# Ledger of designs, part 4: VHH binders against L-Ala-D/L-amino acid epimerase

Target 1, 347 residues: L-Ala-D/L-amino acid epimerase, of Pedosphaera parvula (b9xek4)
Amino acid sequence: MQIKFWPQDLKLAHTWTIASSVTSGSDVTSVGIVQLTDRDGTVGLGEAAPARRYNESTPGSLDFIAKVDATKLSFDNIEASMKYVESLASGQFAAKSAINVALLDGAARKAGKPIYDLLGLGFRNNHHVTSFSIGIDKADVIRKKVLAAEQYPVLKLKVGAADDKANLAALREAAPQKWVRVDANEGWKTKEHALEMIEWLAQDKFIQYIEQPMPADSNPKDIAWLKARSPLPLFGDESYHTAKDVDHCAECYHGVNVKLCKTGGISNAYEALQVARKAGLKTMIGCMIETSILISAAAHLAELCDYLDIDGNLLTTNDPYLGVTAEKGLLSFASAPEKLGLRVRAK

## First folded at step 22 (VHH)

Design p3 (from j1 with R100K)
Fold by ESMFold2, fold request of step 23:
Structure p3 (fold): chain B 347 residues (1-347), chain A 122 residues (1-122)
Amino acid sequence: as target 1 above (347 residues)
Amino acid sequence: QVQLVESGGGLVQPGGSLRLSCAASGFTFSKYSMYWVRQPPGKGLEWVSGISGSGDWTIYADSVEGRFTIIRDNDKKMVYLQMTSLKTEDTAVYYCAKGKSEWREFPYFDYEGQGTQVTVSS
């Protein structure tokens, strides 16, 4: 098998803030692209979108991929291929995700079907709704972003900072009835403060749930204390890395957020979703800033998810691939030009 | 299997009242929020109202606030929509829908029943 890999810069879209002290502009972040080609010429694509939170980086992901012996990979045996890849190092989940996704893309292409059919899940077009993210910013910028995101029926609002109340007020000024999912990203450090903030949020009838209110390394009894008292459902994000975390998360949360960069790819994300569902947890799948490769990879798992937050490519201006679409927040492969595998093609 | 059966629709004059019913079966009713959505003639679905599993959270679309009331009876596995001060624009097929949990959520669901027709005209 031949392996190619390279970094891909992604330009973040920003609303300009014109003020005497602050100017916003586009920024660049990086992902790693993996391409596997077997002897028959079948090509599988994958992507590494590492998160600094887990001490991973794009250069580190590409360095790991460089150590992989491609002769030990096969589209015909993904389990054995990934067992080898996992033996090379602990961690490196973004890099492992890139290889797993590329293996599944190739395997599904050889089988003549999309990945969601290879997994036995199917995919219902225009059934799955994704949220669209609004970051922490000044009130006037938030109003502009919310107005520009009118087509999306559900927004994700980042919180966990001192200006959370002002930011929600700005959102509500622009969109009084917009549905909002909140992500605190571990920002509320004590259970008492977290409860205070959640009770405040619950007064807004269009706030749906809270992701990761407290640090993942908080005392589990504090998180369970919060769960027992919360007027809104709580989702573990940083707390749910792989299926091994399910018992902890069932005790501490009402649901979990699975990400391919945390599980090391579709195979482990499939397991993480199934195990969470069996434990009675609600499920969602999330993303990082990603191209259509990983966004489409996550969409292939949508039938296992109650909720989705896979807008990472929509937050960029230069996604180089075509795959799943999200018109009006509704996920669809109907117009994807590629019919097999990931359902992804380069532009 | 999940089954939702709407009833109580009919022809009513502007300013009139009507009460819709939805009988639910095939799931643990109290563990799910419930919603009314409607489809006006020639248009797509729009949400009308929602109620949490416990009943402690309710919402109404601006167009019906103050005129419609959503009610649930968890023992009988019923959800109702009490409509008053009906307007011509309330003419639609009304469907009830099951949420994905007992909590509030954006009401985008598969509709499973035939719905019940409400026609508001002179």
Scores: ipSAE 0.695, ipTM 0.875, lowest interface PAE 1.1, mean pLDDT 92
Fold by OpenDDE, fold request of step 23:
Structure p3 (fold): chain B 347 residues (1-347), chain A 122 residues (1-122)
Amino acid sequence: as target 1 above (347 residues)
Amino acid sequence: QVQLVESGGGLVQPGGSLRLSCAASGFTFSKYSMYWVRQPPGKGLEWVSGISGSGDWTIYADSVEGRFTIIRDNDKKMVYLQMTSLKTEDTAVYYCAKGKSEWREFPYFDYEGQGTQVTVSS
């Protein structure tokens, strides 16, 4: 096995701002691309999309990947490979995700299957709907963003800032009957404030649920208190990293958002989703600002998800890869040039 | 297996009324929101109305607001669509759809039912 890796800059269509980064909007983000090549020429692709929220970075991810002995990786033994990779360091979930995704891609290709078939999940084209995210901005810019996103039947509005009400108003002016999910990204610091905001949001009949209203390190009792009183369902994101968090989230939330970059790849995301379902939680799969590599990787798990928010590639202008499409928010591999593995091909 | 069986469609004159029914089986009915969607001739699917599992939340598309009423009977595992002041533009095959939860949801789900034809014509 050989390993190649490099950074990829992604240009954002709009300045991206969430509650945790109100002071630091970004126009460009970087990801790490990983390519594994077996002796027989089989190639697996992966991607590291680290989040600052978790103290990970693209340079850090690449440094981790640089330490990986490719000779200890095998498409024929993903479990052993990952055991080795995980032994190298704690954390570095984004980097580990890149390796895991690449391994699954290679394994699936060798098997002559797409990953969703390798996993026994299958995939139904045009069955799954992804939301499209609207980042925090000024009201006039929100209007523009919403209008530009007209094709998407469901939006995810980022909130947790001072102008939440103005932004929702702007959204409604632009799209009076748009279905909307709300993501606070830990922006509401107290349970009382969170409840107040949720009650206000619930007055809008098109608001579906609230994602991560409070900080993940909040007192679980407070989050449970909020859950019991919330007129809208609550989803944990920052509170749900891996399957290990399921008990906590079962008490605090109605559903959970699973991301490959949090779990450490497809394998762990698969587990996280299954465990959540068993616990009675609704499942959502999310993403970071990513290329079609990770977006497609996530899509392979769509059949385990009640909700999807895998729009990271749609927020960029220079995605180097072709994979799953989301025309009108409907996920489809039908037009994907690659038929096997991730079903991703470089442009 | 989830089964949804629509009925009540027919031919009606403009301004007339019609009541659609959907019989649900194969899942805990009260735990899921239910929706009506329709497919007009030569057009794609469009959502019409939705109701939460408990019935405390209802929603209507602008095109039918004030004319249609969605009702559910959890004991009978039925969802209904009372249509009044019908217009020619309401002509479509109507489908009942199951949500992913009892909550508010965008009604894009598997429409495995046969649907029921509603034709509004003079």
Scores: ipSAE 0.848, ipTM 0.934, lowest interface PAE 0.7, mean pLDDT 95
Fold by OpenDDE, last read:
Structure p3 (fold): chain B 347 residues (1-347), chain A 122 residues (1-122)
Amino acid sequence: as target 1 above (347 residues)
Amino acid sequence: QVQLVESGGGLVQPGGSLRLSCAASGFTFSKYSMYWVRQPPGKGLEWVSGISGSGDWTIYADSVEGRFTIIRDNDKKMVYLQMTSLKTEDTAVYYCAKGKSEWREFPYFDYEGQGTQVTVSS
């Protein structure tokens, strides 16, 4: 096995701002691309999209990957490979995700299958709907963003800032009957404030649910208190990293958002989704600002998800890969040029 | 196992009324939101109305707001669409759709039913 890896800059269509980074909006983000090549020439692609929220970075991810002994990786033994990779350091979930995704891509290709078939999940084209995210901005810019996103039937509005009400108003001005999911990214610090905001939001009949209203390190009793009183369902994101968090989230939330960059790849995401479902939680799969590599990777798990927000590639202008498409928000591999593995090709 | 059977369609004059019914089986009915969607001739699928599992939430497309009423009977596992002041543009095949949860949802779902034809014509 050979490993190649490099950083990839992604240009954002709009300045991206969320509640946890109100002062750090950026127009460019970087991800790490990983390419594994077996002796027979089979290639697996992966991607590291680290989250600052979890103190990970692209340079850090690449440094981690640089330490991986490629000779200990095999498409024929993903479990053993990952056991090795996981032993190298704690954390580094984005980097580990890159390796895991690449391994599965290679394995699936060798098996002559797409990953969703390798996993026994299948994939129904035009069945799954992804939301399109609207980052925090000024009201006039929100209106523009919403208008530009007209094709998408469901939006995810980022909130948790001072102008949330103005932004929702702007959204409604632009799209009076748009279905909207709300993501607070831990922006509401007290249960009382969170409830107040949720009650206000619930007056809008097109608001579906609230994602991570409070900080993940909040008292679980407070979140449970909020859950019991919320007129809208609550989804845990920052509170749900892996399957180990399922008990906590079952108490505190109605659903959970799974991300490959949190779980350390498709394998652990698969587990995270399954245990959540078993616990009676609704499941959602999300993403970071990513290329079509990770977006497609996530899409392979779509059949395990009640909700999807895998729009990271759609928020960029220079995605270098072709994979799953989301025309009008409907996920499809039908036009993907690659038929096997991730079903992703470089442009 | 999920089965949805629509009925109640027919030919009606503009300004007339119809009540559509959907019989549901194969799932815990009260745990899922239900929706009506329609496909006009030569057009794509469009959502018409939705109702939460408990019935405490209802939603209507602008085109039917004030004219249509969605109702559900959880005991009978039925969802209804009362249509009044029907217009020619309401002509479509109407389908009942099951949500993914009891909550408010985007009403574009797979439907297995044959639908029921509603024709509004003078």
Scores: ipSAE 0.819, ipTM 0.924, lowest interface PAE 0.7, mean pLDDT 95
Fold by ESMFold2, look of step 22:
Structure p3 (fold): chain B 347 residues (1-347), chain A 122 residues (1-122)
Amino acid sequence: as target 1 above (347 residues)
Amino acid sequence: QVQLVESGGGLVQPGGSLRLSCAASGFTFSKYSMYWVRQPPGKGLEWVSGISGSGDWTIYADSVEGRFTIIRDNDKKMVYLQMTSLKTEDTAVYYCAKGKSEWREFPYFDYEGQGTQVTVSS
């Protein structure tokens, strides 16, 4: 097998800020692209979208990928291939995601199926709605972003900072009845403050749920205390890295957010979604800032999800790939350029 | 097997009233929020009203607020839409929809019944 990999800069349509970010207002982010080609000429594409929050970077992801001996990878045996890749280092979940996604793309192409059919899930076009994210910003900028996002029926509002009330007020001024999902990104440091904020949010009839109200490393007793008192459902994001976190999250949350770059790819995300569902948790699939490669990869898992937040490529101006579409927030593969695998092609 | 059966539609004059019913079966009714959606002639589906599993949260589209009331009876597995002060713009097929949890959520338009026709004309 041959392996090619390279960095890809993505230009944000607007500056991006979240409560847990060390940097704010950045207009460029970087991802790593992986291309695997087997002896038959079958190509699989993958992507690494590392997050600073998990101590990963694009240079680090590409350095890991450079260590992979492609002769030990096979589209015909993903399990053995990933066992080898896992043996090279702990962590490196974004890089491992790139390899796993590329392997599944190639395997599904060789099987003559899109990935959602290879997984036995199927995909219903225009059935799955993604939220569209509005970051922390000044009230006037939030109003403008909300007006520009009118086509999306559901927004995700980033909170967890001192001006959260002013930011929600700005959103409501621009869109009085827009459905909103709230993401605090660990921003509320005590259970009492988190409860106060959640009770305030619950007064707004169009707020659906709260992601990660408190730090992931908070005392689990405090998170469970919050869960028991919350008038809105709570989702673990930073708290749900892999399927191994399911028992903790079942105790502390009503649902969980799975991301390919947290689990290390589709294979582990599938497992993370299934064990969460078995544990009685609601499920969602999320993303980082990503190209259509990872966005499409996540969409192949949509039938296991109650909710979706896979807007990472919509937040950019220069996504270099075509794949799943999200017109008016509705996910569809109907216009995807490929019939097999990820259903993704370079522009 | 989730089933939602709508009824109670009909022809009414502007200013009139109707009460729509939705009989639910095949799921634990109280664990799911419920919604009314409608499809006006020649238009796509639009959201009308919603109610949480417990009934303590209700919401209405601006176009119907103050005129329509959503009600649920968890013992009978029924949801109702009491409509008053009907306008010609309320003419549509009305569908009942089931949420994915007991809490408020963006209404999912994956309806399962034939709907019930409401026609408001003089």
Scores: ipSAE 0.597, ipTM 0.840, lowest interface PAE 1.5, mean pLDDT 92

Design p3 (from j1 with R100K)
Fold by ESMFold2, last read:
Structure p3 (fold): chain B 347 residues (1-347), chain A 122 residues (1-122)
Amino acid sequence: as target 1 above (347 residues)
Amino acid sequence: QVQLVESGGGLVQPGGSLRLSCAASGFTFSKYSMYWVRQPPGKGLEWVSGISGSGDWTIYADSVEGRFTIIRDNDKKMVYLQMTSLKTEDTAVYYCAKGKSEWREFPYFDYEGQGTQVTVSS
């Protein structure tokens, strides 16, 4: 098999930042792209979107990928291929995601199927709703961002900072009945403070749930204490890395957020979602800032998810791929240019 | 399996009242939020109201707020929509829908009943 890989810069939207009088340069993040080609000429695409929160970086992901012996990879045996890749290092989940996604893209193409059919899941177009993230800024900028996001029926609002109440008020001025899912990103350090903030949020009838209210490394008894008292459902994000975390998360949360770059790809994300469902947890699939490669990869798992937050490519201006669409927040492959594999192609 | 049966629709003059009922079976009723949606003539589905499993959270679309009341009876496994001050714009087929959990959520629907027709005309 041949392996090619390269970094890809993604540009975040600039209009809201410029209105706040912040530095006018583009905000840029980097992902790694992987291309596997077998002897038959079948191509599989993958992507690594590492996060500093987990001590990963794009250069580190590409360095790991450079050490992979492509002769030990096969579209015809993903399990053996990934056993080899896993043996090279612990961690490196974004890099492993890129390899696993590329392997599944190629395998599904060889099988004459999209990945969701290879997995036995199917996909119902316009059935799955994604949230859309609103960057936090001055009240006037918040209002403009919310108005520009009118087509999306559900927004994601980041909280866990001092201005949370003012930011929600600005959002509600622009959109009194917009559904909002909030993400505290570990921002509330004590169970008592977290409960106070959640009770305040619950007064807003259109707040649906809270992601990761407290640090993932908090005392589990404190998180369980919070769960027992919370007027809103709580989702573990940073707390749910792989399926091995399921027992902890079942004690501490009502649901979990699975991300491909936390699990190391589709194969492990499938397991993480299934294990969570069997444990009685609600499930969602999320993302980082990603191209249509990883966004489409996540969408292939949508039938296992109660909720979705896969807007990472919509927050960029230069996604170089076409795949799943999210018109009005509704995920669809109906217009995807490719019919097999990830259903992704370069623009 | 999950079954939702709507009833109580009919022909009513503007300003009149109706009470819609939804009988639920095949699931643990109190563990799920419940919603009313409607489909006006020539239009798509639009949400009308929602209620949490416990009944302590309710919402209403702007167009019906103050005129409609959602009520649930967990012992009888029923959800109701009490409609008053009906307008011709309320003409639609009304469906009840089951949420994905006991909690409030964006009402993008998994299951709808067979519906009950409400016609408001003079």
Scores: ipSAE 0.681, ipTM 0.871, lowest interface PAE 1.1, mean pLDDT 92
Fold by ESMFold2, fold request of step 23:
Structure p3 (fold): chain B 347 residues (1-347), chain A 122 residues (1-122)
Amino acid sequence: as target 1 above (347 residues)
Amino acid sequence: QVQLVESGGGLVQPGGSLRLSCAASGFTFSKYSMYWVRQPPGKGLEWVSGISGSGDWTIYADSVEGRFTIIRDNDKKMVYLQMTSLKTEDTAVYYCAKGKSEWREFPYFDYEGQGTQVTVSS
């Protein structure tokens, strides 16, 4: 097996800020790309999109990948390959995601199938809706972003800051009946404040649900207190890292948001989704700022998800890959030029 | 197996009234929001109205608000659409649809039945 890896800068269409960020917004972010090539010439692509929230970075992800002995990886034995990769360090979920996704891409190509068929899930074109994210910003910028996003039937509004009410008002001025999913990114620090904000949001008939209202490290009894009183369903995002978090999240939330760079790839995301479903949780799959590699990887799991928020490549201007599309918010592989594996090809 | 059976369509003059029914089976009815969608001639599906599992949340598309009322009867597992002040642009096949939970949500999902035809003409 040969391994290549490199950083890829992604240019954001808008300056990005979320409630849990301790940094100013930026117009450039970085991901790591992995390419595995076996002796037969089969190529698998993967991507690491680390988040500072989890103490990961692109340089750190690439340093981990540099330690991987590619001769111990095989498209024919993903389980053994990932056991080896996991033995190298704890954590490093974005880097492990890059390796796992590349292994599945190659394995599925060798099997003559897209990944969703290798997993036995299938994929129905134009049946899965993704939201499109609107970040925290000034009211006039929010209005412009909402108008520019008219084609998307569902928006994700980032909240958790002092100007939340003004931002929702700006959105409603531009789009009175647009469906909105709200993400507080841990921004409401007490259960009483969180409930106050949720009750205010519930007065708007087109607010669907709320992601991660409180910090993930809050007292679980406070989160459960909030769940019991909430007029809207709550989803754990930062609280749901891997399948091991399922019992906590079943007590604290109505649903969970799975991300490939939290679980360490498709294999673990599949498990995290199945375990959540078995526990009675609603499921969604989300993303970071990512290229079509990870966005398409997430889309291969869509049949296990009640909801999807996989718009990370749509928030950039320079995605270097072609894969799943989201015209009018509808996910489709119909126009993807690649027919196997991830269904992704470089432009 | 989820089954939704629409009925109550027919021919009606502009300004008239009609009540559609949807009989549901194969799932715990009160645990799911329910929706009416329609397909006008030569056009794609558009949503019309929705109601939460408890019935305490309802929504209407702008084009029908004030004219249509969505009602559910959880004991009988029925959803109704009471239509008044009908217009020619209301002509469509009407379908009911089951949500993914008891909560409000964007109503984009597969319809299960054959629908019921509503024709508004002079």
Scores: ipSAE 0.657, ipTM 0.854, lowest interface PAE 1.2, mean pLDDT 92
Fold by ESMFold2, fold request of step 23:
Structure p3 (fold): chain B 347 residues (1-347), chain A 122 residues (1-122)
Amino acid sequence: as target 1 above (347 residues)
Amino acid sequence: QVQLVESGGGLVQPGGSLRLSCAASGFTFSKYSMYWVRQPPGKGLEWVSGISGSGDWTIYADSVEGRFTIIRDNDKKMVYLQMTSLKTEDTAVYYCAKGKSEWREFPYFDYEGQGTQVTVSS
C-alpha cells in the first residue's frame, strides 16, 4: 500500500490573545494528516492530533509515520498492521491513531459500510449531544463567546486558574440557565482545594460534572478521598489513556473521558470504552483541536458513550473536511456527503 | 423494557392547579434522575424540571420556577409534577424522561410514554 502524510495548520475561531499568552502561537494548532491507498485504489484517511501534555508534537508524529513501512499495512488485517506499528516505538499515540483511523476508514469502505456499522454499533442521528468549549479568558470575552454559542445546549467551561469564579459569573450573566460541564485540567493541586472548588461549583444547579480536578499523578488515595466526598460526578481525562487504566479510574472517578489521541486510535478507544462500561464507569469521548477526520472518527463510537465533547473542528475556521455535523449540538451524519468509512470527504 | 406512563393531564383555567404522574418500570428507579419535558403546540420539546435519584437536587426551567414542583417516590417508582398558577403558555403535552445516572444532567433523552395533555384556556 502507499502512505502519504502532511501537516495541517488549523486556525482557531476565537483568538485567546486577551486571556492567554498567545506569543507561543495559541491561535494556530497543527495536526498531521495520513492517507493510505491500497493497490485497489481504496483510500483511508487518518489524523494525528498530538497533545503537548503527553510529550507529543506534530513534527514528532510525522517523523514516526515516516518510519512506517507501508508494505506491512493492510486494510484486510488491521490487527496485524497495528501490531507492526506498535512494535516500532512505545508512545506515539497520536501517530498510531492516525494510522489506525486510516486503516479502519479503508477497511470499512472495502466492506461497504460506515465504521459504526463495521463495529456493530450503529449511529442514531440527532441523538448524541456534544458540549461546546469556552476557554479561560477575561469576563467580557467569555460573555461574547457564550452569547455566540447560544445554539449549543451544553457548554464546557475550562477552569483551574485564579479567575474561575469570575469566569463562571461572566458565563451566568450571559446565560443564567445554560448547562455547563467543567474541565479543571489537573488545576486543583490538593484534595482539600479541589473539594472546596467542587462544593462551590455544586451551588450552581446547572453544573453537570467535573473533568480531571486533580493532577493525574496525584496519590490515588487523595483522588479516591475526593470522589467519596464530591457532590458532583468526577471524570478522569488525563488519568485514562487506555483500557489498562480502568482499575485505577474505577477507584478514583465516576466516569472517564476517552480520546483517540490517548488510545492510539479507534480500535483501542473501542476497547477503552467497553472496559470502562463493564467496570461501572460512565463514559465520554473527547477530542483535541482536530479536523472533521478525527471528530467523525470519534463520533463513530458515540453509541458507547454517555456524554460527548467532540467540538474540536467547531473551534476552527478552516477545517478542510466534511463529515459529522453538530447543528445545535446534535451530532448527525445525515448530511455527510461520504456514505462509507469515516463518512468524511475533503472539501 | 423501560416504561414511563404519564397521566393526570386535562383542561384547566388560567391560575388553576394540576398534578401530573409518571409511573416507571423496567429499571432500578432510585438509581436514575428523572425529568419532565413538554411539547407546546407546534413547537419542539423543552425541558421543564428534573430531580436526582436521591431527590436532593431539583431544577426548574425559568418559566416554571416557583409554580411547579417535581416530587419522586422511590418506593412507588413514581414521579409527579405539581403545577400551580397555570398559564396559557403551559399548554403542552408533558412527558417524563429517565436520566443516564442518579446525578444531575442536561435533560436530552428519549422519552418512552405517550405523554399527557395539559390545556390551559378560558
Scores: ipSAE 0.660, ipTM 0.857, lowest interface PAE 1.2, mean pLDDT 92
Fold by OpenDDE, fold request of step 23:
Structure p3 (fold): chain B 347 residues (1-347), chain A 122 residues (1-122)
Amino acid sequence: as target 1 above (347 residues)
Amino acid sequence: QVQLVESGGGLVQPGGSLRLSCAASGFTFSKYSMYWVRQPPGKGLEWVSGISGSGDWTIYADSVEGRFTIIRDNDKKMVYLQMTSLKTEDTAVYYCAKGKSEWREFPYFDYEGQGTQVTVSS
């Protein structure tokens, strides 16, 4: 096995700001691309999209990948490969995700299958709907963003800042009957404040659920308190990293958001989704700002998800890859030029 | 297997009324929100109305607000759409759709039923 890796800059269509980064909006983000090639010439692609929230970075991810002994990786033994990779460090989930995705891509290609078939999940085109995210901004910009996103039937509005009310008003002005999910990204620090905000939001009949209202390190009793009183369902994101968090989240949330960059790849995301479902939680799969590699990777797990928010590639202007599409918010691999593995091809 | 069977459609004059019914089976009915969607001739699917699992939440498209009423009977596993003051623009095939949860949500256009034809014409 050979490993190649490099950074990829992604240009954002709009300045991206969330509650945790109100003071540091960005118009460019970087990801790490990983390419594995086995002795037979089979190629697997992966991507590291690290989250600053978890103290990961693209340079750090690439440094980790640089330490990986490619000779210990095999498309024929993903489990053993990942066991090795996981032994290198306790964290670096984004980097590990890149390796895992690449391994599965290669394995699936060797098997002559897309990953969703390799996993036995299948995939129904035009069945799954993804939301489109609207980052925090000034009200006038929110209106513009919402208008530009008209094709998407469901929006995810980022909140947790001072102008949340103005932003929602702007959204409604632009789209009076738009279905909206709300993501607070831990923006509400107290259970009382969170409840107040949620009660306000619930007055809008088109608001569906609240994602991560409080910090993940909040007292679980407080989150449970909020859950019991919330008029809207609560979804854990920052509180749900892997399957190990299922008990905690079952107590605190109605659903959970799974991300490959949190789980360390498709394999662990698969597990995280399964255990969540078993625990009675609704499941959502999310994403970071990332290329079609990771977006497509996530899409392969769509059949395990009640909700999807895999729009990271749609927020960029220079995605170098072709994979799953989301026209009108409907996910489809029908137009993907690659039929196997990730079903992703470089442009 | 989820089964949804729509009925109650027909031909009515403008200003008339119809009541659509949807019989559901194959899932725990009360745990899922239900929706009505319709497909007008030559147009795509559009959502019409939704109701939560418990029935405590209802929603209507602007085009039907004040004229249509969605009701559910969890004991009978039925969802209904009472349509009044029907307009020619209401002409469509109507489908019942199952949500992903008991909560508020966008009506996914996954319909397994045959639908029921509603024609409003003078």
Scores: ipSAE 0.847, ipTM 0.934, lowest interface PAE 0.7, mean pLDDT 95

